# VH-VL binders against Netrin-A (NetA), part 6

Target 1, 267 residues: Netrin-A (NetA), of Drosophila melanogaster (Fruit fly) (q24567r46to312)
Amino acid sequence: EPRACIPDFVNAAYDAPVVASSTCGSSGAQRYCEYQDHERSCHTCDMTDPLRSFPARSLTDLNNSNNVTCWRSEPVTGSGDNVTLTLSLGKKFELTYVILQLCPHAPRPDSMVIYKSTDHGLSWQPFQFFSSQCRRLFGRPARQSTGRHNEHEARCSDVTRPLVSRIAFSTLEGRPSSRDLDSSPVLQDWVTATDIRVVFHRLQRPDPQALLSLEAGGATDLASGKYSVPLANGPAGNNIEANLGGDVATSGSGLHYAISDFSVGGR

## First folded at step 16 (VH-VL; from Z6 with heavy chain I50M)

Design M6
Fold by OpenDDE, fold request of step 18:
Structure M6 (fold): chain C 267 residues (1-267), chain A 121 residues (1-121), chain B 107 residues (1-107)
Amino acid sequence: as target 1 above (267 residues)
Amino acid sequence: EVQLVQSGAEVKKPGESLKISCKGSGYRFTTYWIGWVRQMPGKGLEWMGMIYPGDSETRYSPSFQGQVTISADKSISTAYLQWSSLKASDTAMYFCARLDTYSWGQGFDYWGQGTLVTVSS
Amino acid sequence: EIVMTQSPATLSVSPGERATLSCRASQSVSSNLAWFQQKPGQAPRLLIYGASTRATGIPARFSGSGSGTEFTLTISSLQPEDFAVYYCQQYSSYPRTFGQGTKVDIK
């Protein structure tokens, strides 16, 4: 009997190239802040200093619990572009999971989208949505039931619950054909990717009580910045206008995205 | 620094075979598309095709399909464009270029210096 | 294939003046348009992608606009080094296609 060599599931992201649209300290020394137990601690990043650098290569390096390496974005300003991470797998994989491990004491993303490509970055499709406000931001219900007719569609889930230090996306969870993936060409196609792109749209705001204790500064008007992410190959209609109410106050907060590990299970 | 270095100018006769090269450096060669662009003397740019060196997926323009072969050797970070039988009409400058797919757009962000191919009797 | 048509064929402009180049697509390419500059004896250089995004290291005097079928490259104040041929290129469909080019020369 031809033993179907069930290819071993591997972390397909290990040592894979990651390109970040933003990296702390890339344009010179920058201030970033961490938040622990309602206390803010601020530091300086500088790409020219290895000890103060947070490059994207840290995302796919060997994980060492005793030596956590981090990628950090530039501080998020209310008028800033969405921060993106693009992982190239180099070949087609059937993906089983995507995991982002947050850096210690890093602000948590509130809203993000995972995209996949099946053609080495020539086209992109939404793979998973994350938001505390799925309907408002993405026009998608949270925890939508999935049947065979829509098991090849992206879902939306809340990343704020549970309070975990990692964001995990199981590609097969809740999909009816997942029980027999080998017999489902549609689901196989759905989980197949050559590249993954993570788009960060919004950070979870630190509890206003924690920020108010530090800056007695005035309530500056939440200028609603409209961020249009140009979906390159999406059908014309879904301009996801993420009305990111960019608090002007965020420029001084040193809020940023910080990820320690980007892992992808696949065969 | 990202660089694409192409092989030198070629002078050939009709019916001869030719293989020109484009070597990438300063980046992960296997994770970027390499395109080939023809420019006939005094004319505009023509997209010929592209290859993904990581798995050798190749796309051709219909006008060049079957006329040329695009290939890559990832072990030496080199892409190739080859003809089995040259024609006088193949006289042109040939550019290789890296395609940046890590933005939301697709731009040929780095180019080789070009290879001049002259086919004359 | 999508046909890209550039106009004018030649644009004569004085240094310091604004140059406006047009590119039309035979069908919609959304924002999947790039602009290239080519100087004599050189390889093309990427200026704009996504119709309006400047490539890294491109001066602010270069700007792209448009969507669908009509696109414009603007050079706000032409510098001596900007005299070249400019090409638009669509990457919405295969084959990828270039315009025939616009030559910007000195008036």
Scores: ipSAE 0.909, ipTM 0.963, lowest interface PAE 0.5, mean pLDDT 89
Fold by OpenDDE, fold request of step 18:
Structure M6 (fold): chain C 267 residues (1-267), chain A 121 residues (1-121), chain B 107 residues (1-107)
Amino acid sequence: as target 1 above (267 residues)
Amino acid sequence: EVQLVQSGAEVKKPGESLKISCKGSGYRFTTYWIGWVRQMPGKGLEWMGMIYPGDSETRYSPSFQGQVTISADKSISTAYLQWSSLKASDTAMYFCARLDTYSWGQGFDYWGQGTLVTVSS
Amino acid sequence: EIVMTQSPATLSVSPGERATLSCRASQSVSSNLAWFQQKPGQAPRLLIYGASTRATGIPARFSGSGSGTEFTLTISSLQPEDFAVYYCQQYSSYPRTFGQGTKVDIK
């Protein structure tokens, strides 16, 4: 009987191109800060200096535990611009997991969305939501019951509990048809992608005790910028106006997104 | 620097075959759509189709479906537009362009210089 | 196919004046609209995508607005180098379609 060569699960993200909407030091020297044991340590990033550069290629390079390479976004300004990472797999994969490894001592994301494309970036659909406030931000309940009728829908999970150094999304976990994926065209289509886009919406607030040392510099009222992220060509789903009232106070904090590894399991 | 360089101008007769090229450089050629756009003399722009060089997925405008063939050779970062039998009405400037899908929009952000094709008896 | 209609066909403006170009779609294209500039003898250049996002390296005097079926390209203060034909393009459906263009002449 021809043993159907079950293609080996591979890290489909290895050496795959990643495009970041924001990279620390891209517009000149920038200040970023790390947080360890309630102490803030600030450094300078500059893309012109290899030792102070944090390019997106670091996300899909060979992982070395002795030499952790990181991508870092520009410091998050109150302007509410979402930071995005777009990974191109080059071909269709059936995805089993998406993992983002956080850089050591980096601020943690509170809210983010993973999108997938099946047509090389021409269209995008939500794949997974993450938030401490799923209902408030995305209009989705946390821990939605999944049946056969909705196993092809994106869920919302809290990434803040438990405190982990990685954000993991299992594409098949909790989906009833996952035991027999080959017999489930709907679920198979759901896990199939050519591209993945991660959209960072909000960082976790640092412990208030760590913020107390930030002298009250002048709060310029950057109040009202309604950033409507146009959800691409998906059906007329709810315009999530994330009115992220970005507290202006974060511009001087050096808060940023930092990821050391972007891995994708697929066949 | 991102560049698209097209093959030179062509002068052909009706019924002849033609294949023009568009070579990309300065970026990962396999991960961007390449589109072809026709511009007839003194006229506007017409989308003909596009190809994803990574897997050769191709999309055509209905007006150009079966009239032309779009292909790519990823080993040399080159896209092609070809005719099996040219018509006088195929006289036009042809542009290749890179499609940026890494933003929320779809913009042709880099263009070739164009290839003038003249078909006359 | 979605038909894109631009107006006016020709717009004559003096340097330093505001230019306003219109693009209408036969059906809703949401924000899936791009604007291009084409100078004589040159390839088109991307100005705006997503109806309102300025492409890299495009001067701030260029702005795009609109959604659904009505779109506008505005040049706040026309420069001599802005003499060109401008095209809108929808990418909401296939085939992708361009407007017929608006020629901007400098007075």
Scores: ipSAE 0.910, ipTM 0.963, lowest interface PAE 0.5, mean pLDDT 89

## First folded at step 17 (VH-VL; from M6 with heavy chain S103N)

Design G6
Fold by ESMFold2, look of step 22:
Structure G6 (fold): chain C 267 residues (1-267), chain A 121 residues (1-121), chain B 107 residues (1-107)
Amino acid sequence: as target 1 above (267 residues)
Amino acid sequence: EVQLVQSGAEVKKPGESLKISCKGSGYRFTTYWIGWVRQMPGKGLEWMGMIYPGDSETRYSPSFQGQVTISADKSISTAYLQWSSLKASDTAMYFCARLDTYNWGQGFDYWGQGTLVTVSS
Amino acid sequence: EIVMTQSPATLSVSPGERATLSCRASQSVSSNLAWFQQKPGQAPRLLIYGASTRATGIPARFSGSGSGTEFTLTISSLQPEDFAVYYCQQYSSYPRTFGQGTKVDIK
């Protein structure tokens, strides 16, 4: 059977619906914070105010770098569920990439999973893992070797390595049969999807200097990747405890997920 | 507000054809499965099948495969259940319902009011 | 196909008391189970999905539990509007199947 002429690339996510499990301001006015140049800047979101709303439709609207629009989740709390984005492509596509563009000054995700469905959301399988702790959180090496026996399996990548504002997954990169996709039913099935679901598990901690500068003036050791928070413990004062040396979303930090574009290359 | 509105009650004779409808509003119709559920008089609920209106992919319960046709017209946000030749045993209440797959569950979260179909001589 | 068996067929309960309904699957459905309420002359209403997650707008007195093959719906303080028939449905495997229902009557 001859191969039909089919475009190798379109943004299949354009105008596709995206449903977010959490949107800033959906439960009333909320405070969110951005971190830039070792400083924190906080603002208000409110879904009832069009000027302060960050709905999921911003993820797949018209891509214009001069008019950046954002979806923002509610601020992360210790008791909250994982935040998800679900994109419905409307039909089966063969996918070449999934890209999430971070909003300017947004806190960065640390750990997340991309899932795919081939049955319009009835069942889901892992597509790509991202984490600074791939082995600990997902039981996978960060740079797993791929042969023909496992080229149809999800891998884990360390998102903290690149300092760019994109999180990108190339569906076929490093998979041996990709150069002859037409003869690989396994990889053809691997790249096929009707829906994409992104599950955010945790955020990267902000620059320790920006967080710490609000609590103390003393110098800290940033080489370990941990931060220390001085205790406000006076003879007659309140004893305020904070997490020490841990990766923790501090209450009132305003940390949240913020994405400006959810792009899916497919045919 | 999400709403499913079904066509009115039908009284038919055996052998006649019938097409009943379910119109969705207040949400994006094309990206939610619409299921059909039968309830025979005095009996429980039976899942008959469902359709994804975006591309018309259908799933049928084996008990109903070949017995009914499930279809949709996405341009008017309407799903259909149809028989080419009704039997007296098709007398039942028929519900449509929306399937929510945007969380990890698959709950039928919104239901039509039901269409009573009576088939008798 | 997976057979869903509900018990009891009828449950007589006084208002304000706790009602406990059981649903058993013929094979594991993991947590892919929903509960519905149906009052006479009305469409079913989704109560619980994922075995334990309340649907939007469902009062806290409704709770679900279980995984695998054994599931329970509990109504902690039965209200007059809760007298109805309750159905479980599995969505782990095709075809989706309902239990036969449990009628909750006033004692």
Scores: ipSAE 0.799, ipTM 0.905, lowest interface PAE 0.7, mean pLDDT 83
Fold by ESMFold2, look of step 17:
Structure G6 (fold): chain C 267 residues (1-267), chain A 121 residues (1-121), chain B 107 residues (1-107)
Amino acid sequence: as target 1 above (267 residues)
Amino acid sequence: EVQLVQSGAEVKKPGESLKISCKGSGYRFTTYWIGWVRQMPGKGLEWMGMIYPGDSETRYSPSFQGQVTISADKSISTAYLQWSSLKASDTAMYFCARLDTYNWGQGFDYWGQGTLVTVSS
Amino acid sequence: EIVMTQSPATLSVSPGERATLSCRASQSVSSNLAWFQQKPGQAPRLLIYGASTRATGIPARFSGSGSGTEFTLTISSLQPEDFAVYYCQQYSSYPRTFGQGTKVDIK
């Protein structure tokens, strides 16, 4: 059957509004740290200084390789609310991909969830899970495909293998009816969204050598890997478990989320 | 600074039509629901409905469905509440408010100053 | 439609003392509960959403608790500017519904 008047796919996120739950330097100058190649580098963010500000609008602006713009969260303490990014598309789109590009030298996410809404943010459902510990944290096996009976369900992927700077979700990959999308109401509903919310739960452990440059208490907590645990269900229940030691170890790490591009392919 | 500015007080007779307005500024108007809340003299608050200005999707309380029309003109960042035929029982204060969905709650975080509508012969 | 019932209807409290306001839902609303303050001649002001999260700029003396069907707003040390009417609102099921209000008066 012909699909008359099907629009071209576009980056539906370009210049779309993004709201971040946390932005580095929003409450005054803060320290953030990057971990790469056995080294730790720390810097200052401050929203009052344009040269040291990392606002959410950087996620959907025009970037190039010579002038990468970044959003950065406040440093993660391992307690309190998860860091979120919410992108409002303005209308219903059929989505083909969601891509997050890490900033250069950014700390790498370990565990995160992409949610979608079809009612302009009033309700949310899981779209994709990412974790090195899919079973433990999200109660789901790490899988790249579905059967025909559950092709409308979110899967969990291990974002840390192969250790890339780009986190990508293809909405139709590995779903049996995708080769004949026009004949699948199930997958047509699956790809439809008005909003995308990314919830960051955990960062990857830094390189072990870089960990040795933290305070003794901080290195111990960080080595244990206890930054957060998500609830295995929807919103409001995705709180990060707090370390009972308060903010001693985590406050010194400077770990944060840093993303340069939030792209959504849709029509 | 986020602001919602409503049109001025109205004095009308039963059977007349009326359209009151709520203009939003200081934020992206098209990506926040705008709700309307009635408060009759000396009474509590009643949620009437809301609109998403980006695509004009509307939700009405059953008590108000068919009694009013909620609309928006996103080109001028304005939401509207409209009656085709006013009744004396429509005498009330009417507030608009912005719904914040960018956290896990749904709180009306900014409110207009209110529009007093008086309907009497 | 979920009925929200507030108690007491009027609460007389001296400045500097604690005020405790109750809100009961006719069926579970989980944590989908907001609190508002309204002074005479003014628009309502959001105090609490998600049952317990203070809205931006709300003083720490305001706190919310509860889940399911029973909710509490506590004002730990009443200030002169806190004498007002307080409303709860559920947003678990549409239509969104308010309670009838609790007036906090000077004792």
Scores: ipSAE 0.796, ipTM 0.905, lowest interface PAE 0.8, mean pLDDT 83
Fold by ESMFold2, fold request of step 18:
Structure G6 (fold): chain C 267 residues (1-267), chain A 121 residues (1-121), chain B 107 residues (1-107)
Amino acid sequence: as target 1 above (267 residues)
Amino acid sequence: EVQLVQSGAEVKKPGESLKISCKGSGYRFTTYWIGWVRQMPGKGLEWMGMIYPGDSETRYSPSFQGQVTISADKSISTAYLQWSSLKASDTAMYFCARLDTYNWGQGFDYWGQGTLVTVSS
Amino acid sequence: EIVMTQSPATLSVSPGERATLSCRASQSVSSNLAWFQQKPGQAPRLLIYGASTRATGIPARFSGSGSGTEFTLTISSLQPEDFAVYYCQQYSSYPRTFGQGTKVDIK
């Protein structure tokens, strides 16, 4: 019988609702910091001021290089829950990619998980892991070979290796049955989702020179599980770890998650 | 402000049909499950079922499957609970509630004011 | 279907004192447990979800704990407005089920 016409893939996330667990300035004016060229630069966010607001709707609105809009989380602290973004597609889509575009000069994530739901958020399964420490944090090899026996499983990749402004997941890459998706119920189920949730676990630590102006609260944040730990005796020993007693309430490191675009290709 | 506004109280006779409504406002109606909860006089709460208005996917408690119909009209942000033939035992307060799945929980965070349905001869 | 059993049925407590309410599941629900408050003639109000996470706008005197099959709601310093019926609900498996309620009454 003749093949059924299939729709073209589109950006299924365009103008879809995104809910963030944390948004800078949602509880009043807050301080956030960027770390560039060995220096720390801090600014104020405030959701009541449009010129200083970074709402979640920026993730799925129209962007261009001359008018980039950003969502920014509240500054990350050692005691806080992981920051999440939840995107509702409104119906089932077969997904080909999930892409997060970092804001200009944004602090870079080190570790995060993309989850998917097929039941409108009632249950979730891992879709993709990202980490510089895939085995330690997620119990998964960083470069997993795929055969037909495991092509429906989430993998882990190291986002810190490529120096890129995008974090990208291709749902079908390296999965043998993808060459004939229409004949693979397993991969059809694998790519099907109604919702995507991104959970941020860790930020990369900033340059050591830029860390010199940290206050006690910021040093506590860097010692927490919210930041990557450098390799022992390796060339990446520019991160700071400290045991700080008697911490005071301060503005901390000011590091946060900042994303300009949350794109999902689907049909 | 998130609101769920239910239709008014009903007095009906056994055998009559009834459709009660729950109108959501102040949020994106199509991306939150809406649940229905029964409370019989002097009794506790019973989950009846829920609907996802975006695509009309429904889930029913086995105790209510086949006894009621849950539906929604997303163009007017309204969910419905419907009986084809009421019984005296359907006399109860009926609540609609919004399910929040945008955290790791599934709490009913906003509730309608309730619709009292009285079925008597 | 998972049966949720609350105890005690009625709890008499003086204002300013601590109230402790129990909820037991017939099988593990992990942490998929919510608590609700209902006053006469009113809709229920969500207090706790995920067994221990307070809903937005809920005073700090309300706290939840437990996992698996046994759960507790604690009201640390009971206020006059806290006299109500409290329900637990599991959402680990369908159908979602409520406990039968615990009435918290003034002593």
Scores: ipSAE 0.816, ipTM 0.914, lowest interface PAE 0.6, mean pLDDT 84

